# Designs tried in a protein design chat: VH-VL binders against Vacuolar protein-sorting-associated protein 25 (vps25). Part 17

Target 1, 194 residues: Vacuolar protein-sorting-associated protein 25 (vps25), of Dictyostelium discoideum (Social amoeba) (q55gd9)
Amino acid sequence: MSNQVFQFPPYYHKEPFFTIQPILNTRKKQFQMWQDLILQYCRYYKIYELDINESIKSNSVLFNNEKINRKLSREALKSIIDDIIENGFAEWVDKEKEKEKEKDKDNNNNNRVLIMWRKPDEWASLIYKWVADCGLLNTVLTVWEIQNGDDSKKQEFHQLNTTILMKSLKVLEKQSKCQTFSQDENVGVKFFSI
Short names: E, the ipSAE of ESMFold2; O, the ipSAE of OpenDDE; V2, 0.75 times the mean of E and O plus 0.25 times the DockQ between their complexes.

## First folded at step 11 (VH-VL; framework fv_pozelimab)

Design n1 (from k6 with light chain Y94W W96Y; at its last look DockQ between E and O 0.82; V2 from the best seeds 0.79)
Fold by OpenDDE, look of step 11:
Structure n1 (fold): chain C 194 residues (1-194), chain A 124 residues (1-124), chain B 107 residues (1-107)
Amino acid sequence: as target 1 above (194 residues)
Amino acid sequence: QVQLQESGPGLVKPSETLSLTCTVSGGSISWYYWTWIRQPPGKGLEWIGYIYYSGETDYNPSLKSRATISVDTSKNQFSLKLSSVTAADTAVYYCARDEYYENPHGWDDAFDIWGQGTLVTVSS
Amino acid sequence: AIQMTQSPSSLSASVGDRVTITCRASQGIRNYLGWYQQKPGKAPKLLIYAASSLQSGVPSRFAGRGSGTDFTLTISSLQPEDFATYYCLQDYNWPYTFGQGTKVEIK
């Protein structure tokens, strides 16, 4: 996490930004702006998952601007998130995975969303490039090593969300650039030189 | 103070591609929509299209098939390409910043900063 | 596309005169209208946004009014620097469209 404070864009201080615009053209731009803001904010703080209800309840600074006394409604936020999902930069968190996460007692509803400021194919490219650059092709790495290894500390994908990482690896598998397999309590990945 | 400056060839042959670049100085290209507008000599203004700094674009339907707007955040620039030009494409081309303003019905956008414009003549 | 019709196309006036320019939209655009001033050889300059809001730095002699389809730009007392061409712009629907312009000339 960056110890620095995220700098919000100028439009974050505009009151109408927090109300869904009724005019189609304006709404389109508004939604693009929200998408970008959300992605950039999440990228900045390395946030991979958002809870819509919690975000509203906690008055997240991302969706609540106290200086101008404006905040997104839950419905508005959901609408924006739906648009982000449609654009491929987010997806709803699988309910099965939510059961494993004891943390959200109240998540009976599709309320958690995975945020991807980079698409899986982009992550895949970055990871593969790194593997190649490190001379690790035709070797086996663990998902943990990719996420937490010393060699990846300088990489943007360091500490990447496991779900996103796995999606990215699947992309590489489809490209015949890697193969994943179960290895003890972890997942092994063999990267191929092609 | 944010300033815009158009650059590119002033002369383009018919059927070729017009290429212009707008350089933003005095501020970041980030967080704004940027627009191209043109004005044929002695005529009115025509909106060409816009680009958000992250890359999202849209175009005037009249030019959509020929116009391409791109952005280079590393250079703080955005560009216009117009393919298959004809004499009708002779115009002063302006780049502008799209700013958002509050209004009772929501928000309005307007072009608050303009480049000086660059004349592009299409001639054989 | 929404058509914007300005009237008149041109007018002659003297310093100190009250000048009124009208812009009519082919359909309702609420207050999503801007006014721009353009001097010869220069880029347009934003004067009014949201039909009636004065851009920062613009003299108070400029005033915008209207909503729906009919809009007006008024210069209460024309100054020498106000001789220019004025354009209205709708940003209600895609694509954005300008009026044909009104040239304000010195009498």
Scores: ipSAE 0.863, ipTM 0.940, lowest interface PAE 0.5, mean pLDDT 94
Fold by ESMFold2, look of step 11:
Structure n1 (fold): chain C 194 residues (1-194), chain A 124 residues (1-124), chain B 107 residues (1-107)
Amino acid sequence: as target 1 above (194 residues)
Amino acid sequence: QVQLQESGPGLVKPSETLSLTCTVSGGSISWYYWTWIRQPPGKGLEWIGYIYYSGETDYNPSLKSRATISVDTSKNQFSLKLSSVTAADTAVYYCARDEYYENPHGWDDAFDIWGQGTLVTVSS
Amino acid sequence: AIQMTQSPSSLSASVGDRVTITCRASQGIRNYLGWYQQKPGKAPKLLIYAASSLQSGVPSRFAGRGSGTDFTLTISSLQPEDFATYYCLQDYNWPYTFGQGTKVEIK
């Protein structure tokens, strides 16, 4: 599977897909299709965060189809991302800049977006099951060991984005299934049997 | 070639629920919108609603309170349920694929593939 | 909802005739108009999308014209397999709506 590339849907090869459609019916379908494409692409490549400016500057294949010479404008991508956020599948990484309510073009910190193609509660379940299956309940692991350690190498959460991992651990903490704590520069986690 | 086939009971009693399934073969249900359309005997076509393969739906307002379209991607199928049926719901029911065509300044929808249709009679 | 009105409701014609069917929208729909052919006991078949673009595999004797509110489907030199009912469909705005149909019968 290491040589496989993401197979784009047929509509990715339709030129108008890359321009915000003026007709409401068509635009609603277009935005749903972009949301689905972005989530599926990010899942395939394990992308948890998009940098809008970098995606546009680098001509990311997700938003730039060289075969038909079409790409999303920054404005179009921003509109699509805003819709995905409204639907609960993404969020701005730096929400404090939203409180200033300045123009979006003047605020570079509203540029990185967290993409939640798998929700924190789903990640939480996968992590807890792995801890239980490996006999690691009632022992201390570091956050680094969960996301980068040799013991998690085969797990889908290997190299999981730290923000999503911490959100997932908070879900488990609310369920009394773990407790996090800081030790020096690391975050430790103890998982409980219940 | 992608083919669509409707299946379900041909006779439904008044006040009960009409239930139909469309099976997609020769291709994947993924990445498309899928539509139900009906045609009462001797009459024209009526759009019922559509579903994106990931689950999002919209319905004709005339049927919205009674119609539910769902999808099962693992079976490559989508379905229609129409509750509280009356004789007025007697029709041939078609499933169809929404295909996208390039159009100057936009894109256009068209139903490029249809099932053969199944007659559902509401009677007893 | 956008109402689509076809005329005539039916017509009789001979093989080789030129026939024209019209479709009128209750509001402007630009070119968001499709034409479908339906033979008895069969599903509709897409002929034309975007008012004038011919679907793959459809004979060139079919031609669509129009924009805004007034549209036509013309069949040049009618063939035996063209006796059918024809429907226009607007996909400009939800809900999608069909015309009431035009039946083309053999004279």
Scores: ipSAE 0.689, ipTM 0.868, lowest interface PAE 1.2, mean pLDDT 89
ESMFold2 (binder alone), look of step 11: mean pLDDT 92; pTM 0.938

Design n2 (from k6 with heavy chain Y100W; at its last look DockQ between E and O 0.83; V2 from the best seeds 0.78)
Fold by OpenDDE, look of step 11:
Structure n2 (fold): chain C 194 residues (1-194), chain A 124 residues (1-124), chain B 107 residues (1-107)
Amino acid sequence: as target 1 above (194 residues)
Amino acid sequence: QVQLQESGPGLVKPSETLSLTCTVSGGSISWYYWTWIRQPPGKGLEWIGYIYYSGETDYNPSLKSRATISVDTSKNQFSLKLSSVTAADTAVYYCARDEWYENPHGWDDAFDIWGQGTLVTVSS
Amino acid sequence: AIQMTQSPSSLSASVGDRVTITCRASQGIRNYLGWYQQKPGKAPKLLIYAASSLQSGVPSRFAGRGSGTDFTLTISSLQPEDFATYYCLQDYNYPWTFGQGTKVEIK
């Protein structure tokens, strides 16, 4: 975890940025900027999930700029998130998955969103390349090894969210580049040479 | 101080592709929208299109079918390609930074930094 | 596309004169209008944004007014360095469009 502080863009310090613009084209740009900011912020801190309600209640620095006394409303944030989802960089967290997470005090499934600064296909490519580069093709790896293994420590996908990783592996499966299977309490992955 | 500089061939043959690059110096290309604008000799200004540093683009409908704007963050550059050029595409081409300004009614966009411009002549 | 019509196309004035340039939009653009100054062989320079906000470093003799469809740029006392071509720009809707320009010449 980099002890370095995220540097916010210049527009983060401008008041109108925190108010949904009424003009469609301006709003489009605004939403693009928010998307980018959110993705970059999450990437920087390796945040894979956001809770909209919690973000607002906690006055997250991402959505609340105290210096200019501006913050996004919940509705605004939701709208922005919806746009990010539409663009394929986020998805709502499924109820079933939330049940597995002990930390979710708020059963409001409609407030938690999975953030993907890279799309599953991009992650898939990175993972496959790594496997190839390591000479691990036609071998079996566990999802845990991919996430937490020593060999992956220098990779961007190190400690990747399990949901995102599984989505990425599914992409590779569709490409016939890997096969996933259950292995005890973990998931095994066999990568294939193409 | 952020500066912009256009570069590319000053002469292009008809039907060929005009290619220009804008180099940003003195600051990062990140977090801004960048724009191409052109001005035929002795005429007014025409907005061509923009690119956000992350790659999102939009174009003037009049040029959309021929114009492509791209960005290379590693080089701190963004580029313009205009295909199937004709004499009508002869112009001084400017790159500019699109800055966001506070407005009581919202936000306002303006081009606060410009390159010096580069003349591109389309001639056989 | 929104059309911006400037008037006059050109004018002659003397140092110290009050100069007024008008820009009319083909539809309402609220205050999403900028004014630019261009000198020969140079890139345009931002003077006014949001119809009436003065860009940093621009002399106070420049003033923008208007909202909706009618806008004005006024130079209260023309200086030698103000002889140039001025353009209005609407940024209300894409494509962004410029006025035809107004050339301010020395009398």
Scores: ipSAE 0.868, ipTM 0.942, lowest interface PAE 0.5, mean pLDDT 94
Fold by ESMFold2, look of step 11:
Parts: C-alpha cells; sequence; structure tokens
Structure n2 (fold): chain C 194 residues (1-194), chain A 124 residues (1-124), chain B 107 residues (1-107)
C-alpha cells in the first residue's frame, strides 16, 4: 500500500513556532500546540520514548523544519517536555534513581522521556477487555506474551513500552483485576473476573 | 475556502442561557484556536474567549463566571454558552479563526476568518 | 485590561484624500496590534497585523505604523469602497481589547 507520512499542522510551517515566545499568554498557546503536535506525532508512529539529545543531533523532522530552516534549540525542547510532564503526558526515564551517584556537571540523566499519548488507565482497560474477550481470566500470562505474543498482534498494546505496560498492570492491580508476580527473570500476570 | 457560520436562537429571555454554535466548513477545526467575539448594537467589539480544538479554553475575565466555550471535533463545531443573561448581553455574536502571523518579537494573533454574525436579543 | 483609544470617532473625507486614524494603548504593547475594517451589516475584515504588515489581498493604499503605545492606520488615497468603520485590536495580553472604532464617511 502507500507509504503514508504524518501530516503536520499549519503552525509547524510558521517560523516563530520554533522560538519560545516572550509573551506569557502566547507561550502558553505555543506550549499547548507543541504538546498536541508531539503527542499526535508519537501516536501516529507508535513512539513511546524520545531521546532529546538524539532528536537534536539527528535533526528529527518533528523538531526541525528544513523547508523554513527552523529548529528547536535543546533548551526550548527541554522546556516544552517539562511542561508536558507537568500536564501528566510524559515523564523522565530515571536511571538508577535508587542507586544514585553524583552527576557530571549537569542533570544529563534527564534526556530520555516516556511519551504517554495514551495513559496507563486507558491501556489497562484495553488489556483487561482483551483478556476477558479471549477467555484468559484466571490463567497466567507473561508480560512478554501480552506485549509481544502472537495472540496480541492485532491489539493496540502490541509492542507497548514495558514501563507503560507495567504502570497499566499496576492500575489493574489496584482495582483487584489482576496480580503480578516475579519468578526468575519473568513477570507473570493473573487476571481476575469482577 | 474555510467558512464559519453561527447558529442558535435569536431571542433569549433574561436570566436564561444563551447558546450558540459555530460550524466550520471547507476546512478542519483541528490544529487551530477558535474565538467568540460580540458587538452590542451600535457599539464596539468585545473579545469573549477562545478554545483550542483539543479543548483548552480561556475567557475575558468580565465573562469568565458565565461563559463556557466547548468543541465537538467530530461535528467540526465549537459552541458558546453564556448563562444568566441580561439586556447588556444583546449583541451580534461572531465566531472567528485565530491565525498566527510573524511578528519581529515572535508571533501575532489575528482573526483571519469570521462568521457572518448572528444577532441575539435579550428581551425583558 | 489594556485600554485602546481611537481617534477620531468619525471623519468625513473625499475620494483621493489621505486619511489617518490613530489608536493609543494604555500601556506598551510593542507591535502586537491589528487593524480591522467593518462595513455595515458585515463581519470585520483583517487589514493589518503586527502593527504594519499588510494582510494578503488588502490594497497597498492601507498602511499601518507605530510601536509601543501610539499607532496609526493611513489610507493614502481614499476610495469609495473604503467607507467603513475601522477598529484596532491589541493581542499583547488577555483580554484582547478593541478600540471603540472610527467611522470613515465619504463626502
Amino acid sequence: as target 1 above (194 residues)
Amino acid sequence: QVQLQESGPGLVKPSETLSLTCTVSGGSISWYYWTWIRQPPGKGLEWIGYIYYSGETDYNPSLKSRATISVDTSKNQFSLKLSSVTAADTAVYYCARDEWYENPHGWDDAFDIWGQGTLVTVSS
Amino acid sequence: AIQMTQSPSSLSASVGDRVTITCRASQGIRNYLGWYQQKPGKAPKLLIYAASSLQSGVPSRFAGRGSGTDFTLTISSLQPEDFATYYCLQDYNYPWTFGQGTKVEIK
């Protein structure tokens, strides 16, 4: 079939979109537009993580419009990501936060970000419905089978980011709809009726 | 060829809610900010508030307690409700598209497309 | 809220005249100012954005100038179709506010 490409919004072709706006009310509009663009772009391509340094280094088309010769600076992108995190649609991927060491010069561990263009609550509902529809209640599945198994190939959560999947299962656990357990290097999940 | 058209009752009783809908045709509501503006007869224009097509709003402080703007992207429409109306709310109501223009200091907001306007009379 | 004061409230002029309309802001708004034309019974039409930038399709006889608090719209050679009311709008800070309007009448 045809090789389709994400259709960018009209404002992606406006030069000032790539410069953090000095007027606070305009900046709030700009940040809303960047959030919307980032979330929809990532949903379109099934992107669950962004690497800020790699996005800038590679001149990612999301942040670099070559047609008008404009790109986000790293500082601008960081500010936009911080806003998306504050709004609950993204979070930093923390490396060994529990086993911390002094960082070199800057907080370089704030580079990879999870993009939650669908929230864990919504993923949880999709997964539980699939388990129920397939008659898999009261059986044990592995996290890998949910994420990568042949039976999940047609589901939106196929190849879902592991961190987001675990967050989604935790939502179900809080609702008493499943229980996770670790054995060896696997994570198993048993789903319950109710 | 994007067009905007206001619709709704032309007469509203005092203390009731004014309700208007703007239908976007010849283009998509997506990716834009959309605005309501009103003009009392023989008077100037007053900005009411805006909505981003995904749902974020802001309002003129003078109307914030009474105004609600909403969007239905499946119908390509956005709407205004103004509660507890009085004779002072009698006006021609316009919907408009907020377009972004280059400005030496950043960008400039301007209303490039307007509906034809609809008169709403609040009669006692 | 930023107050926008236009002057004059109305004026009369002949075809071919140079017409100048003034808009003053109650505080500095840099160049965040638009000009709109409204004919009777119709919606406003955008003429000028960013104080001085001409909207596509607007005749070049319209020119905007100014920055800070004092702005002007000039029609260099008035035409019969320029009979209208003109409004300035500041988009510097919420709420956006319009001037009260200037009615231009053709003699």
Scores: ipSAE 0.666, ipTM 0.842, lowest interface PAE 1.3, mean pLDDT 89
ESMFold2 (binder alone), look of step 11: mean pLDDT 93; pTM 0.948

Design n3 (from k6 with heavy chain Y100W, light chain Y94W W96Y; at its last look DockQ between E and O 0.75; V2 from the best seeds 0.78)
Fold by ESMFold2, look of step 11:
Structure n3 (fold): chain C 194 residues (1-194), chain A 124 residues (1-124), chain B 107 residues (1-107)
Amino acid sequence: as target 1 above (194 residues)
Amino acid sequence: QVQLQESGPGLVKPSETLSLTCTVSGGSISWYYWTWIRQPPGKGLEWIGYIYYSGETDYNPSLKSRATISVDTSKNQFSLKLSSVTAADTAVYYCARDEWYENPHGWDDAFDIWGQGTLVTVSS
Amino acid sequence: AIQMTQSPSSLSASVGDRVTITCRASQGIRNYLGWYQQKPGKAPKLLIYAASSLQSGVPSRFAGRGSGTDFTLTISSLQPEDFATYYCLQDYNWPYTFGQGTKVEIK
């Protein structure tokens, strides 16, 4: 149904799901369930980034079940996200200017996380296929045209997060399927026929 | 009512691969852990391993080198393959649903729904 | 792997008797223990989870006790339908392991 909201799994309504389990094998299973839930929720709503502090402050329904009055603590959410990162489905987002101004020997500033519910190599394949199907090989496109242009409106990568898009183009570049170049405000890309 | 049904060949030759499928009906395979358990005739139960419906698995170390559990969500099914079988692998094979239950120390697994079981005989 | 030892391996009792089955773990498993009933030709059925919690639809004559390494299943007044083999299961640590079973026969 086109007007349907995300349907949460049965275990989302079980109170202990929101408490990190003390037994390691049970915790492994719990973390797999949280990873699956987070990735599916983010895919459903096309969410590419989560802000941990904002998610907790706003009582995001992903991590706060009001019907049973249970929510993840920040520490629990951080632990789950660390596991997702270790499994290759998420990455910390660096604030490069903030890091330079506020250099800190601790890595305590980790707060925003990139959620890769589809990996960059999979996005790369979708983008390359579209470029080829539209007869755009050997022409120059801007990153903006791929992400936001009229010709990409029907594509799954329309409005794709810019960081993930650049990672995806890097995959293609390593395969010699495109070359990126930058000037002033724009990043251009030329896709090759092979 | 959620029901589980095992299917597959009842006779397998030594050294070949035993292959079984569990079909979930009356409910969805999604969001659950699923388990294979076996019972040699007249003997006790042995846990083989589990799969989360999205594909993550773990196995009894005694069987890990020979066992593979897989899932096909489009068919609402999960499967067991056990390679290089011998007479010692003759057993009734059960599939079961892992359900999480509350206890004072956290969550534990219990197998709340079982298939009826299927006998697999390994014989030449 | 955690070894689960049940005692006795079999017993005979009359309708109305109090029956006690024991299960011992080779190391502490807190209360991560379930009890299952299996009737001839049928799959096991969950009776007790978390050592002492009764599964929905299971008669109250079944009771589980124990924590750590020593556990019991008690049937307070044996009924004809309780003829079965009973298994304990630990889910504290991987691999999950069953006891070898206790067959309860009605005289």
Scores: ipSAE 0.715, ipTM 0.873, lowest interface PAE 1.2, mean pLDDT 89
Fold by OpenDDE, look of step 11:
Structure n3 (fold): chain C 194 residues (1-194), chain A 124 residues (1-124), chain B 107 residues (1-107)
Amino acid sequence: as target 1 above (194 residues)
Amino acid sequence: QVQLQESGPGLVKPSETLSLTCTVSGGSISWYYWTWIRQPPGKGLEWIGYIYYSGETDYNPSLKSRATISVDTSKNQFSLKLSSVTAADTAVYYCARDEWYENPHGWDDAFDIWGQGTLVTVSS
Amino acid sequence: AIQMTQSPSSLSASVGDRVTITCRASQGIRNYLGWYQQKPGKAPKLLIYAASSLQSGVPSRFAGRGSGTDFTLTISSLQPEDFATYYCLQDYNWPYTFGQGTKVEIK
């Protein structure tokens, strides 16, 4: 975790940035800016999931600028998130997965979103390249080794969210670059040379 | 102080592709929208398109089929390609920064920083 | 596309004169209008944004007014450095469009 503080963009200090613009053209740009800001912020702090309600309640610095006394409304944030989802950089967390997470005290089904500053195919490429570079093709790795292994510590996908990782591996499977299989309490992955 | 500078060939043959680069100095290309604008000799200004530093683009419908704007954050540059050029594409081409301003009626943007412009002549 | 019509296309004035340039939009654009000054061989310079907001560093003799379809740029007392071509720009709707320009010449 970088001890450095995220540097917000200049427009973060502009009041209108926190109000959904009524003009379509301006709104389009605004939403792009929010998307980028959210993705960059999440990337910087390695945040893979956001809770909309929690973000609003906790006055997240991402959505609440105290210096200018502006914050996004829940509705505004939801709209922005919907746009991010539409653009393929986020998805709603499945209800079934939410049940497994002890931390979700609030049963609000459409409140948690998975953030992907890289799309699964991009992650897939990075992972495969790493495997190739390490000479691990035609070997079996576990998902845990990819996420937490010493060899992956310098990789951007180190400690990657399991859901995102699995999605990425599915992309590789479709490309016939790997095969996943169950291995005890973990998932094994065999990467293939093409 | 942020400065913009256009660069590229001043002469392009008909049907070829015009290629220009805008170099941003004195500041980062990050977090801004960047724009290309052109001005035929003795005529008015035409908005070509924009790019957000992260890569999102849009174009004037009149040029959409021929124009491509790209960005290279590592070089702090963004570029314009205009394919299938004709004499009508002869113009001074400007790159500009799109800055956001607070407005009581909303959020407005304007081009606050411009390059000096570069003349591109389309001629056989 | 929204058409911006400037008037006049050109005018002659003397130093100290009050100059008024008008810009009309083909449809309502609220206050999403900018004014730019361009001198020969130079890039345009932002003067006014949001129809009436003066850009930093621009002299107070410049003033923008208007909303909807009709807009005005006024130079209260023309200075030697103000002889230039002025353009209005709408940024209300895509694509952004400029007026034809108004050339302010020395009488």
Scores: ipSAE 0.866, ipTM 0.942, lowest interface PAE 0.5, mean pLDDT 94
ESMFold2 (binder alone), look of step 11: mean pLDDT 92; pTM 0.940

Design n4 (from k6 with heavy chain W31S Y53S W107S; at its last look DockQ between E and O 0.32; V2 from the best seeds 0.00; counts 0 for: pae E 16.5 > 2)
Fold by OpenDDE, look of step 11:
Formats: sequence, structure tokens, C-alpha cells
Structure n4 (fold): chain C 194 residues (1-194), chain A 124 residues (1-124), chain B 107 residues (1-107)
Amino acid sequence: as target 1 above (194 residues)
Amino acid sequence: QVQLQESGPGLVKPSETLSLTCTVSGGSISSYYWTWIRQPPGKGLEWIGYIYSSGETDYNPSLKSRATISVDTSKNQFSLKLSSVTAADTAVYYCARDEYYENPHGSDDAFDIWGQGTLVTVSS
Amino acid sequence: AIQMTQSPSSLSASVGDRVTITCRASQGIRNYLGWYQQKPGKAPKLLIYAASSLQSGVPSRFAGRGSGTDFTLTISSLQPEDFATYYCLQDYNYPWTFGQGTKVEIK
């Protein structure tokens, strides 16, 4: 993939940005800025899940600015994440689903968060538009084809997190724009012309 | 109230180093970002760089190789040095306070307090 | 660098007129935009920050709007003291960049 490096905004280089502000209005602004940064960063690198502990332990550049010698504490990051969740751009990863993953972590507390720089309805719209544009309406696609197919390679939803994709497809189902069904070891999706 | 005042020579020879100081009065230099901005005669504004009271700095890429901003908290001052000056560096130079976070006395992400500016002419 | 393009470069107006200045960013800058007023021989003065927030002490006839790439500064009723050059500034990404300015002159 592209050797492009994410360009951090100026406020990433501000020392106070890494200290939770005590004044409510200032903190709100700060948290909004963190939300923006996190979503932008995740979008850029197609990161759909963050592990709070791992992010801190690994000194993620997102939360640790070595140039100004500032980093978020775990508590601060968690607070920011909670705010992002409240704003609807993230949700805690279900622990039951984590057990199904190869990279299963046995965490006692919520530590992994699903990042959604777009909401399911927005993804739904993008996916449906793509299907329509490709002339694939009234055909059956697999979830895998949507995520990993060559045809979707240039789409923003390429390699979209399965949880988010499924949520998005549910939105389309509610709109009678598609129907999902089990197909072998995968999920099939029939898109409808409306 | 906080006031800023630029000081330094108004004339600099080509290839020499432009040196200016901004004196902050009526308030502490601590916990704020401070910025240098310049304006060639009859032209627009150009951001030069900033410094935090801790000494952390960044610069406009166009000037990064020549610009140095420093802070002296004991004197409540911060300074600009611009090396290898040419006629293109002739400008009114302003120092300003960069208010990053909203507070009862400031504004977010803006230069809310400016010095009067000082003209620096580069000429032989 | 993010380019900020103001329009118009200059305009003539009368006292009482509604004046609108536009600033366009070469890329999305969200609401990280400020508006400044500069009078001859004086330093710029902050009018609007965060695209739409009025700086303390600035008359309510000044209003900022916009997000993303397109921004506007509006003076609802131009006053004699409003004849000046206005600049937009983005601080979304390095380097911070100003628009080229809009000179508001007396008709």
C-alpha cells in the first residue's frame, strides 16, 4: 500500500492538548479535537478497532507525541473514548466476538473499541450506490466480496470491519434495499432495485 | 491587560540575521503559545512560527531553515531570528499570542493579542 | 500547504450596506478558521474564531459562517469604522495560512 504518512494537525503538537482540561467548555473542545483526530487517523489507516491498553503500551503515535514529550494517560484516553462513544462514533467491542478472533485477548475490562468514522447508514449508502453503479442490483454478493473483492478495492468500504458492514447491511434491509442470508461459510447479500 | 511590543533594528543588511524581540507585559508568558507573523509592504500576512513557554517550537516550512524562535520566561520575552535575509524579508513583523483553548479571557485557535508590529527593512 | 482564497480581493460599499466576504480552502479545514480585520498601519484584529464564534468586544454586525472549505464573513450593516482589509486564517494544518485579503473601501 501507499507509503504515505498521516499528517497530524497543528493541535497535535500542542502540549495542553495532551492534558485533560479542567474547564468544561475547553474540555469539550479538546475532546472534539481528539475525536476528530482519532477518526481521521483511523480512517487514514483503515483502523476499525483500538485497544486502549495496547495503544498506551506501544506508545502509539496517535496518543504519544515524542517531539513535545507528551502522551495521554490511559485514564485520559478512556475518557476521550467514552465521549466518542457517546457521540455515536465508537462502541465497545463485544467480548464474545473477541473470542472468535485469532487475536483473542482475555481482558477483564472493556479495552477494545470499535471506531466508526462513518455511521452504518452512511456506509450503507456508499455500498448501495456502489452496487448500483456497478450494475449489480438484483444480484447476490457475499460479504467477503464487498470487503475484499477486486471490484471494491477503490471504495472506501473496502476491507470494512465485518461488524460495521453487517450493521450497514441491516440498515439497507430495513430500507428493503437488500436481504442477507447464510451462504456456506459466508453471508450472502441480495441487493434490490427500488 | 496583556500587551505585546516588538523591538529590534529596523534596518538589516542582506545576508545578515534579523533579530527581533517581543516583550509581553500585563501577563505571564507561561502557558501560552506565541507567534511571529510578518507582512511585506502592501502584501498579505505570513505565519512564521510559534513557541510555547516550554520552548517547543515549529515553523513555516518556507522559513524553517532560517528561522529560530526562542523564549525567555525570566524576561517575559520571546524572540525571532531570521538568518541570511534578503530584500524579500522586508516586512512588518508582528508578534501575537496564540490562544489555543477557550478561556474566560481568550479565544480558541486564534491570535487574539497582537503587537503593534515593527518594520524591518533589508537593504544595503 | 492549504491555500486560502478570498473573494473578492476588493469591494466598494456604502455605510449601511450588507457586505459578504468569502474564503475558500483548498481542502477541508473543518471549522479551524479565523477572520481578522486590519486597518492601515495597524495590526490585525481578531473578529471571528472557529469559523463562527464572535470575539469578545466585536460588534454583532459581524458574523462568520461555514465549515469544510467554504466560509463567509458578513457585515450586516457596514459602519464607517469597518472600512479595512479583512483576512481569513486557517489553523487546521501546517503551515497556518492566510487568505490574500479583501479590502473593503468606501464607495
Scores: ipSAE 0.068, ipTM 0.676, lowest interface PAE 3.5, mean pLDDT 90
Fold by ESMFold2, look of step 11:
Structure n4 (fold): chain C 194 residues (1-194), chain A 124 residues (1-124), chain B 107 residues (1-107)
Amino acid sequence: as target 1 above (194 residues)
Amino acid sequence: QVQLQESGPGLVKPSETLSLTCTVSGGSISSYYWTWIRQPPGKGLEWIGYIYSSGETDYNPSLKSRATISVDTSKNQFSLKLSSVTAADTAVYYCARDEYYENPHGSDDAFDIWGQGTLVTVSS
Amino acid sequence: AIQMTQSPSSLSASVGDRVTITCRASQGIRNYLGWYQQKPGKAPKLLIYAASSLQSGVPSRFAGRGSGTDFTLTISSLQPEDFATYYCLQDYNYPWTFGQGTKVEIK
């Protein structure tokens, strides 16, 4: 179990995989393969956010294959991440609040990325089912209790990333299945029967 | 048409080094992964290891301490050295080209071109 | 290492028979599985790559199926030239490993 390591697919060991390919059809396939790999790796280790600069500086094994002495450049990784975002599986965490000055590439505006290897609506369904199965509808829970409480210890959303958890609760709120509120510096949530 | 041919001594004494060369003709060695595979008499196939034209290698853990694969791009050849051989190393040795295939769910490797194989017997 | 187990180790069949050979991986390998045919005294020949894709020049009576851990090679109507030993190979993770082989013999 805990001594298992992620097993990389054979294409991770091919040198051209780590260089953005000039031929468009090849590059589209390359980017899909990187998307699949990143999502699988992050799911395996329950990673919800990546820091691009830190991944490059630390020579993260996901992006640095020491066996063949190949690693993604920062620009290659950012291009791949941009594609994953366009496909709906990732989102910039530190995106600019105002929509101007998108042309300059600074580290501070496009560095941390949320990786959605399971989407918020899927997490929402798991959480709502657990609440309903445990007889907790029409009661108040804290976000902390959902994320870290003893009663959620066996659930896949135990220790879920807070940003994704809040997105998942917003999905339920849009469906009229819950309402969130502030409670003494904590976030409370009440789940409704429908 | 690309062809592979193994060459080397057919008889090697115990404790010595087995040395084989694979010559690539009808194509360049510089674009592919190249692999050694062996088959003991009456038994199945065993992957030994590969080399990429840049010189990067990996080996079956069972042979890693004794095996060395090298490439000479100027001669369009790659080679295998297996040290400290015993009778258990008697086998037909094949060289093979590792071709990369694309498919909708990822990519795959396969050995699309093989040499004819050469029998190496380890005996005094 | 990923262990590949073929079943059966040998079989006897007649020309025209439908033959199925199975290959099981000790862990999931998605579709990273190839099938090879070997006749006595000859090098192996690639039949199927990526579990189900036919190599150029291979007759359509050969079909590969499967994903994950369980894979099959089917010969829909066995021909005289198909009597050989068949091997699966996983290329998911190093070391790459072959199954032990399935010998298809004349009944």
Scores: ipSAE 0.000, ipTM 0.454, lowest interface PAE 16.5, mean pLDDT 85
ESMFold2 (binder alone), look of step 11: mean pLDDT 93; pTM 0.951

